# VH-VL binders against Apolipoprotein N-acyltransferase (lnt): the designs that were tried, part 10

Target 1, 229 residues: Apolipoprotein N-acyltransferase (lnt), of Prochlorococcus marinus subsp. pastoris (q7v0g7r236to464)
Amino acid sequence: WQTNMPTREKTNFKNQFINDKLISAQKIALSNDAKLLITPEGTLNNNFNLNFKSKIRMLAGGFRNSKNGLRSSLLGYQIGDKTYSSFIDKHRLVPLGEKIPGFLNIFSRGLSAVGGIQPGSDSRFFKWKFTQPLAIAICYEITDGFKIRNAVKSGAELIISAANLDPYPRKLHYQFLSLARVRSIENKKDNIIISNTGPSGLISEEGKIIKLFDPNTEQNDVVNPNFSI
Short names: E, the ipSAE of ESMFold2; O, the ipSAE of OpenDDE; V2, 0.75 times the mean of E and O plus 0.25 times the DockQ between their complexes.

## First folded at step 1 (VH-VL)

Design k9 (framework fv_falbikitug)
Fold by ESMFold2-Fast, scan of step 1:
Structure k9 (fold): chain C 229 residues (1-229), chain A 125 residues (1-125), chain B 113 residues (1-113)
Amino acid sequence: as target 1 above (229 residues)
Amino acid sequence: QVQLQESGGGLVKPGGSLRLSCAASGFTFSGSAMHWVRQAPGKGLEWVGQIRSEANSYATYYAESVKGRFTISRDDSKNTLYLQMNSLKTEDTAVYYCTRHDEYFGGYSEAFDIWGQGTMVTVSS
Amino acid sequence: DIVMTQTPLSSPVTLGQPASISCRSSQSLVYWDGNTYLNWLQQRPGQPPRLLIYKISNRFSGVPDRFSGSGAGTDFTLKISRVEAEDVGVYYCMQATQYPPLTFGQGTKLEIK
């Protein structure tokens, strides 16, 4: 009875914290004249609802329950939404015990820590109202060049790379950036990178870093007013 | 009615200091980023710097020509923007304008829509 | 920093005739969201600047339809279809795609002959 109260209290505090952060993030995005706010992978906990109506179109990393189990997703919110109205599920899950190159092994280590997640559709093509068609890579899906290329062949005009790099070493953050650059170059498409602890930015179709916000190199008093993705 | 009104300009000698104010009315001042823009006599517009709203931690940015000498601040309780100018040079002689950028709603297409009348700063011996 | 270059720097025009002002940026003004944050300001003699046009071609509230903006990437144009006496002043293009710093063109003085 009483033992359940601390757990419920923690969940309520976390939901309040996430809502407060999203309100702040949306205000920052609007102040930068952004039309779309994208959050890192896993930002929202399962069964999360906004305690406010969204003021901007948003693709939020989070979890959703489906008929076939828990999905890791980018959840789409239109202006006025309190609950997501669209989604794209993470497809590429690495089976336990799979032998993969060292770099990729570290990404799969993070996935194996989250039990109960089911793979979604293998399509990385996302046609969403009021945006150009997108190719979506969630975390190490950026390593799957074939599926990103197929999304571009289907009409995607922009690549979005969303990740939660918090559990990974700092060197891996820059390797993720390098891989995102390769995807941009090989598909001749711009790439928007969103990461909770690693670099975030815009990479051109030629692989040039156009804008980069790197919390490891930025000083506490330096905020880029024209960079809010 | 949305208005901005600058004050505090005047004649000052090189190396001196002045504090400019910009009084805002008719809108939610605390929700807007504020900019200072100057115009030397017979010359074009030059951006001086900005201060963002509370939602962006009151972050400040400055043009290279004024970094280390000028400080932008605000008092949201008084709907007032400030520019503290130190170590003034003859090249700082200009009309100083304040302008807004709504950071919460309506800012995506109509930034810099309201400007003050300007206050003249003359730096000469 | 993005450099904004206006031509001409002065434009004498007869009342009722059209006027055209060009603005060129040193880099593309297309932002990652697909919008181009190119604004035009008007400054009448002895008055502060006022916003005329935002995002290349959108007239600000109260701006007459004789004013129009066009362009893409690095090349932009402000047109006045028929100049009126009240249009005398200096016109500035400004970019808000990459800042700080916010940058302006040198200004174009529109005067009646």
Scores: ipSAE 0.000, ipTM 0.410, lowest interface PAE 18.7, mean pLDDT 72

Design r1 (framework fv_rovalpituzumab)
Fold by ESMFold2-Fast, scan of step 1:
Structure r1 (fold): chain C 229 residues (1-229), chain A 122 residues (1-122), chain B 107 residues (1-107)
Amino acid sequence: as target 1 above (229 residues)
Amino acid sequence: QVQLVQSGAEVKKPGASVKVSCKASGYTFTSYGMNWVRQAPGQGLEWMGWINTNTGNPTYADDFKGRVTMTTDTSTSTAYMELRSLRSDDTAVYYCARDSYYDFWSGYFDYWGQGTLVTVSS
Amino acid sequence: EIVMTQSPATLSVSPGERATLSCKASQSVSSNVVWYQQKPGQAPRLLIYGASTRATGIPARFSGSGSGTEFTLTISSLQSEDFAVYYCQQYNNWPYTFGQGTKLEIK
């Protein structure tokens, strides 16, 4: 699922609109026998709860409050959940003020669009009960090959790259796609890319683009990676 | 209490368009989704699509995509279904039907309009 | 899409007897099946949802059962007003799909 919602406007949308779009997305996913619905980074507002019980397993980009402050996360919903029951937090980049390579400077500018985010665990390994483990990269985490490799070494069967590229220049959208291809090749694992207004699709373990959604459109479609959930 | 009142019967020629209305009363219009279902003479029921009455976002059955448009007017608590490029096999009674729980995604229909007969003949 | 198949197409029974109507899904729909009654010239009326829950105002002689792919509507002690066409519908998957209907008529 690719959501075409600019970051600034998403903040002003009422939770009702997000719930409606999620209901529609879940109905479409279920009609195509999908096992998992994945949304882009930052799809859900802070303190968001579903106004319905989820009918499909879902990984939704959103925010969670922790003892150490606000965290940007992929939030896991099991069938029957109204509130997330699992999560993986975005790991923060090095503090601003250090010398950062040019492309990482652009990523760090995007992080400032959501102030008050605290860093989470640097582990990119995510496991559902009775499903294959996943390696998760949230936005700039795609640049850290060691952390993704460690998740694959721990048993991850698929890489999921979730991003909100709306704050970034168009040129960087395709650099992100290029990095996702490299991660698929070096780990010999398929990669599902989910982005709100940038490239989205499926990349094979050889780095071939199997399916790519048009940027700046809202699409709900099914991809079949080489693994079982 | 709850009532759905549809527009009157229409006779159309092949290739024309028809727009059926469904006026709701007795409840908060935007709290429940609206479905459209048709029934050809002597045949069974066929689901055409659903519209979120709060957001105006429609979802159509594949057989009707490209020919159907569903809209709402919240100021008059009215739902509309427009079907284009009419064929003789579009002759049917068209029903609007309220989804039982907008908030809980039920998908079964607790109140139905009286139906609108649309006849397509050359 | 999920195909809903009803049987028999027509069931002839006498008032006071028991009628059993069948509805089968081409794949599992959990308990997400609804039954409607339709009389000539009228819109369908909600009878049972969630396979077995009677809607408000529906007489106790109507009962539903089943889960997965096989569902049954039972009408005990038939009354004259019960002779109508009955439709099942699944709401587990999009698109929503209806059975072809069973006509209940006087023997």
Scores: ipSAE 0.000, ipTM 0.437, lowest interface PAE 13.6, mean pLDDT 73

Design r10 (framework fv_rovalpituzumab)
Fold by ESMFold2-Fast, scan of step 1:
Structure r10 (fold): chain C 229 residues (1-229), chain A 123 residues (1-123), chain B 107 residues (1-107)
Amino acid sequence: as target 1 above (229 residues)
Amino acid sequence: QVQLVQSGAEVKKPGASVKVSCKASGYTFTDYYMNWVRQAPGQGLEWMGWISAYSGNPTYADDFKGRVTMTTDTSTSTAYMELRSLRSDDTAVYYCARGYEDYVWGSYEFDYWGQGTLVTVSS
Amino acid sequence: EIVMTQSPATLSVSPGERATLSCKASQSVSSNVVWYQQKPGQAPRLLIYDASTRATGIPARFSGSGSGTEFTLTISSLQSEDFAVYYCQQYNNFPYTFGQGTKLEIK
């Protein structure tokens, strides 16, 4: 699912609007016999819950609350879920590209932080119920070849690269695509890329583009990656 | 030496379909996208879509979605473009053109073109 | 879709003079613009890509410039073989779109 929603407009959408879009996306995915629906980074708002039970397995870009503040994540929804049942948090933050919003106050004990986006575990390995193990890169994590390689060494059979590139120049969009290709070649694994406004598609283990979505359009199409067993 | 050789001119009646071929030589066919561009007599160029020779997956311009089908045959290094429900305003020279597919190899510029296939739609 | 508008439709100039051809995009296309030359009865020929990079074999008198929404093709000292139709094309957004062309003719 390539959403084609500008970053500033996402925060103005009500949860009902996001739910309506997800119902439509799942209906289209199921009509095309898709087994997994993937959304770009940051698609779901803070404290988002489905107002319906998911009809398809879904990896949705969004945010989750943790003891140490907000985390940017890919949230895993199984068939039947209204809330995510699995997650993988973004570890790699893009310098000067992604802002870390937050408040830092002086208390009687020293400094404290309220809000903000915290980095998660540095493991990019995601083992999910009823799916092949995955290597996950959220946005600029695609630049960290060692972490993705470690996920593949741990058994990942497919790379998933999710991004929200809307706030970034078009040159970075092409660089993201090029890095996704390099990761596929390095690891000899297919790579599914999904972003808000592009690029999105499927890259083979040889770095070839198997399918590329139209940039700057809302598009929900299926791709069939090759799983190495 | 890269060459793209297209099939010969066609005359069709309104409502018919036409299928144009483009045979590639001089390079690894599956390493490039094949674009289709048309030009009505005395008019400008119009991009119709492209197809990956590696996967066979096409992308079509909105004006042609539902009427065009692009395919490839890797065994003969040939790309095909079929346009259905022909109208008189589909009269044009149809070109195939090779395109680069990423930032490292180039920026989607069409570096080699076929000679063109004139398709005339008349009563 | 992004609309590419070329001006003028026809430019009459003498050999040896400088020609400047304009191409305007309806919204920003970064530097993702290509220029082609087309002579009667022939397929288009790639001249410039990425707004300012000359394709292999293209003479130095051809130069491209611009970014965002306004682009220019300049031919610094016209030769007889340069009289043709010139098209700009954007590849920033799908569908790829061409301008309507500028015909360069002898004065």
Scores: ipSAE 0.000, ipTM 0.403, lowest interface PAE 19.9, mean pLDDT 71

Design r11 (framework fv_rovalpituzumab)
Fold by ESMFold2-Fast, scan of step 1:
Structure r11 (fold): chain C 229 residues (1-229), chain A 123 residues (1-123), chain B 107 residues (1-107)
Amino acid sequence: as target 1 above (229 residues)
Amino acid sequence: QVQLVQSGAEVKKPGASVKVSCKASGYTFTSYWMNWVRQAPGQGLEWMGWINTDTGNPTYADDFKGRVTMTTDTSTSTAYMELRSLRSDDTAVYYCARAEYSYGFDSEYFQHWGQGTLVTVSS
Amino acid sequence: EIVMTQSPATLSVSPGERATLSCKASQSVSENVVWYQQKPGQAPRLLIYGASTRATGIPARFSGSGSGTEFTLTISSLQSEDFAVYYCQQYYDWPYTFGQGTKLEIK
């Protein structure tokens, strides 16, 4: 689900609005016999709970509180859950104090705008009993080919790239898409991209764009990736 | 300073149940999931399952499914493991262990362990 | 389930020598292997995770290596406190499984 909920408007969205959108997205997913609903980075507000029991397995971008502070994460919901039961946290790409290349510097500025977000584990491997093992890249993590390769070496059969690119220039959106294609080619894995305003879609293991959502639109759509070990 | 303190040794007859406790301190209890591992005399370590301390949802190894119940009491930062229909081959030291996470849903390596609770099943 | 097999069952070595302990998985577990040290009457102590990463406070003489199905724990220049039982564990898939252990004893 490409949400088309720009970051600057997100602070005005109440949890009820997000719940209503999730109900709609799950109804669409279920009517198309989807097995998993994926949302962009940062879709759920901090301390978010569903006001309904999830009807589909869901991997939702959001925030969680941990012992080490606030984390930006993909949150796993089981069928029947009102609160997430699994997660993978966004990891900080560069050490504190290093110069960030221009494009990565723009991503870093977006992270700083939220404030209080702490880095998680640097592992990009997500082993979840409701899906095949996944390699997860959250926003700028798509630039770290070594960590994604490590996830694939650990057994990941599919790459998922979740982002919130709203704060970033249009040219960076195409660079994100290009990096996602490179990750698919170098690992011989399909890549599902999901971002709040685009790009979103499916890239094959040869780096071919199989499906691309219309940018700056809310779009619920089903993609059928090939899982390969 | 993380501490996991378990209840004392138990002696039970075959067919009885035992409930072992593990009291956590030094960290936010709900931020880390709790695993249970046992070790029979002269045998290796055997994973029994884990419980999500945030949601209260347990996951059990197949060998223990139907005989084990894992619960938590967040108000006292205590995890419990109850094993029913005890057999002589359930004689073991039972450990609680705090999971360190790298892969989301999966509990992984265990850095912090309780001291162990010896459960002896004998007539 | 994934079966972890350790060898040898017992290794007799003298202080100051090098000890090499092996752990074999019945199928590939990538780098998802942990090593623990256990002394009589004590809980296991984490030594290495991710096949090669030393846990905090673990001396540099302990090193781990391996990937896929074959893993090794090496202890260089053995000290008296290193004589214990060592266990490997995989965390690649459920159920998590442990090796049967290698007892390191004084020759």
Scores: ipSAE 0.000, ipTM 0.408, lowest interface PAE 17.1, mean pLDDT 75

Design r12 (framework fv_rovalpituzumab; at its last look DockQ between E and O 0.02; V2 from the best seeds 0.00; counts 0 for: pae O 13.1 > 2, placed apart)
Fold by ESMFold2, look of step 2:
Structure r12 (fold): chain C 229 residues (1-229), chain A 125 residues (1-125), chain B 107 residues (1-107)
Amino acid sequence: as target 1 above (229 residues)
Amino acid sequence: QVQLVQSGAEVKKPGASVKVSCKASGYTFTSYAMNWVRQAPGQGLEWMGWINTNTGEPTYADDFKGRVTMTTDTSTSTAYMELRSLRSDDTAVYYCARDTSYFDWLLEGNYFDYWGQGTLVTVSS
Amino acid sequence: EIVMTQSPATLSVSPGERATLSCKASQSVSSYVVWYQQKPGQAPRLLIYGASTRATGIPARFSGSGSGTEFTLTISSLQSEDFAVYYCQQYDNYPPTFGQGTKLEIK
């Protein structure tokens, strides 16, 4: 793509790039009979629209503009959508206030680097048409066992854990995986984890790692259409 | 042969509502979104919104949100648009318009290849 | 939302000559522009999509060009049936928006 275009054309270039990647990901997902495509936290920019109608149900990590500012969210796309029809916003861990453990503080520092993100609802229960009820954890929310437990008690049948771990050290990737396993064990639910440059895969209700994949955004990584963009 | 046939012209008083139908034939109804566009006399085109015919979920233009309801009946391949609390400036020809296929990766959406014949709605007392 | 501005509002041209219609977007829409023709008492008719691709059944005298913010519809060797109102529309971002139209009339 030529780089001498006007600034406004460069903005649309980013949207075109994301759309092209999403088209490719949806084609791969459909060729493997996937029923749900999940992308990591922060995959979509804040003014993003698909330039195609979604061919598969998709939960995409991204940003949305709300009346109270920018929100980090998982955005729900039904078959045929070009704009998301449902969402669940990332929430701040209020009970941990001033006594945030060092691990959580690292997550909070990364969130601050995004800037302008507004806290959302503290409920982690997500129900939308044509899918089973879900418990959603975005990044550091995996550390809040009470919120995930409440979502499971409310009827969630599956845990989805999404993160952007690119700005964080590799050992934090392991800690994210370990926490996801704990959530699966204590709630007796499968947990699908998806990250951009960290662990992605499936954890059983007993805490077993059924599959673990390399990130699809690294130079040598294998793309897995069932678990990542 | 793709065809969109709309219900006939209507005359309404301010404050009433109108429901326009659009019956599709010659293609798989649930594979293409349905859009609604209106045109006031002597004026240009105004997009009102669309409905996802696969899920039944509508998306409304901001100017019509709260006053418009779009629905479908997939068993009869018919889309409906209801506009409530009519005002005199709602006098227009209302069109249904077929979007591109959900399943053709070469074609993006939100342009309209087939249009209904239009339904004139006149709001006057 | 993206504003589409057409010019001129009215274009008077003789049959057999060339007409050039302009459409400008308030921000880049890449190549996601369509052109419609509308004759009196009729629904709009799709002419061009993707800025330059003719729809099925559209005569070769219709051609579109442009990208980014500026787009043109060119009609070579005008026929009597080509005198109508022409609309551009962008489909890059929601909501889809139309230009106000250019009326092409006999000089």
Scores: ipSAE 0.006, ipTM 0.542, lowest interface PAE 10.4, mean pLDDT 76
Fold by ESMFold2-Fast, scan of step 1:
Structure r12 (fold): chain C 229 residues (1-229), chain A 125 residues (1-125), chain B 107 residues (1-107)
Amino acid sequence: as target 1 above (229 residues)
Amino acid sequence: QVQLVQSGAEVKKPGASVKVSCKASGYTFTSYAMNWVRQAPGQGLEWMGWINTNTGEPTYADDFKGRVTMTTDTSTSTAYMELRSLRSDDTAVYYCARDTSYFDWLLEGNYFDYWGQGTLVTVSS
Amino acid sequence: EIVMTQSPATLSVSPGERATLSCKASQSVSSYVVWYQQKPGQAPRLLIYGASTRATGIPARFSGSGSGTEFTLTISSLQSEDFAVYYCQQYDNYPPTFGQGTKLEIK
């Protein structure tokens, strides 16, 4: 689900608005026989709660409060869940003082701007019961080929790249797409990309764009990645 | 007809653990979440958590995290709730309670249509 | 978490009379409120969900109303079997939270 919710306005969205959008997105997903609903990074507000039971497996961008501090995460909802039952946290930013490319500096500033976010585990491997293992990249993590490769070596059959690129220049959106394609090629795995305003779609194991959503629009659509079984 | 039948009363010493069972019948066990709710003598109802009966994944109320474990056995349509490190203020009747169906969009769950008869757990030294 | 407050703690009424029980939420819960009846030594029984919808098998004398933060359960012509403790619960926001209960007793 490409949400197309402006970043500034998102902080003022009531829990009810997000719940209504999720119900709509899940209904569309189910009507298209989808197995998994994926949302962009940061789709759910801090302290968000579903006011309905999830009818489909969902991997939703949001925030998690841990004893070690606030985490930016993809939150896993199983069928029947009102609160997430699984998660994968965004991992560490590079230390201040390291030389990084200009576009990576933008990702670093974005995470810093949120304030109070603590980095999580650097493992990008995610597994649910009754579903295939996934390699997860949240925003800047697509730049870390080593971590994604490790997830694939651990058994991940599909790469999921979730981002919120709304606050960043359009040039960075294209660079994100290019990096997602490189991850697919080097691991020979399809990559589902989902971001708030785009790019969103499906990239093949050969780095070809199979489907690309119309940017700056809300889109609920199905992609059918290839899995090795 | 839907029935939830719980295990019998337990008496435990402080520091012990108790495991309560809840056997479901009369419906498809994996289509409804199971909740656990307790009630101290003369007090109100306190939600402890739920378990997704389709996946076996539990979600616990903050006050019980670290002390409670919820599990299911789908082959016997039974849910279990284990509470550890018991204190005297854990003395209560413990109920299992069925949530609304995962597939019923009209009912928007997390309220409880059928309840077990309750299991009294007494914690005393 | 949302706090549910019920009033009165105890309501004394005669059979055949009308009883009105109140439930207030600390913040809006839309219409996502449910009412349970509990008799001594028994498990709670679902009466009303969605603030106003009677559960299957619940007599027409039970009615619920309200939205936002103020909710009411009304029993229009009390029967002897209606004397029990009544609990409200919200399910708009996680975690689900219960009121402290209203005991309905014979005057």
Scores: ipSAE 0.000, ipTM 0.480, lowest interface PAE 14.0, mean pLDDT 77
Fold by OpenDDE, look of step 2:
Structure r12 (fold): chain C 229 residues (1-229), chain A 125 residues (1-125), chain B 107 residues (1-107)
Amino acid sequence: as target 1 above (229 residues)
Amino acid sequence: QVQLVQSGAEVKKPGASVKVSCKASGYTFTSYAMNWVRQAPGQGLEWMGWINTNTGEPTYADDFKGRVTMTTDTSTSTAYMELRSLRSDDTAVYYCARDTSYFDWLLEGNYFDYWGQGTLVTVSS
Amino acid sequence: EIVMTQSPATLSVSPGERATLSCKASQSVSSYVVWYQQKPGQAPRLLIYGASTRATGIPARFSGSGSGTEFTLTISSLQSEDFAVYYCQQYDNYPPTFGQGTKLEIK
């Protein structure tokens, strides 16, 4: 689900609004026989709860409250869940005082830029119940090939790259796409990319763009990676 | 409540320098670049440059390179803009404005969500 | 640099009426256009970003549209407080550049 929801306004969205959007997205997903719904980074706020039981397995970008502070995460919902039952936290946040090569600094102004976000585990390995393990890159983490590779070495069979690229220029979107392709090639794994304003779609293990959603549009569509849920 | 509070009006002679301050509050200062934009009387807005408040690295508009210096003091969450070799056409209201994003390698401008109240700099003989 | 051209220079509209302001880019800037409102003696205020997204606290009567090179700010029903100068700006390419402004005045 490419949400096309601007970053700066996300915190202003009512939970009911997001719930309604999710209901619609899930209906579309189910009508297309999808098995997993994925949403971009930062889709759900930290106090978000579903006002319905999830009808589909969902990896939703959002925020969560941890014991040591606010986290940016991909939140895992099983069928029947009203709250997330699994998660993987964003680890790589905005660098402080370090000079990073330009091509590696394309996501430095992500959601973590507002401050207050605490880093999670640096592991990008995500084992989900009754699914094959995943390699998860959230925004800036797409630049860290080693972490993704380690996740694949640990058994991840699919890469999922979720990001919030609003309001960055178009060239940043393309760089995200390029990096996502590199990660697919390096690991010989398909990469599902999902961003609020794009790019979103599927990259093959050969680095081919199989599907790409239209940028700056809300779009629900299905991709079929080489992956068994 | 994000606030940018600038220093007071300045009157300068041609050839002099002026340094305007912009104190930020209500947000993490180092998370957002600070821009400087000026506006001559009755004219439009002109971008002067920005500074990476995290790294301290400034980026100047071509028209101001060599004549402007942007700095920050993270301990006080204050941005400074110094303009040297002032001339009459430098008479303007100077604004600090928070940038929503910045990339030190892209050198791209962005949009500004919060502005200081402005500092009038008058250059006259 | 990308030149942003606004039209008209001055727009006279009656309260309660619809106002349409135009901003044209010399080259495609995708949807990376922002609109500001400036009243006399005040700093600009952010209205719209991403061509069509209202900033926090901006009334629904303000709307932005467009992509590529053609952009529009629309005020559906003008209120007395809406009479001001409006600027568009692109932030797709360095350097950021502003339009020359449109003065919206009461008819």
Scores: ipSAE 0.000, ipTM 0.515, lowest interface PAE 13.1, mean pLDDT 89
ESMFold2 (binder alone), look of step 2: mean pLDDT 91; pTM 0.935

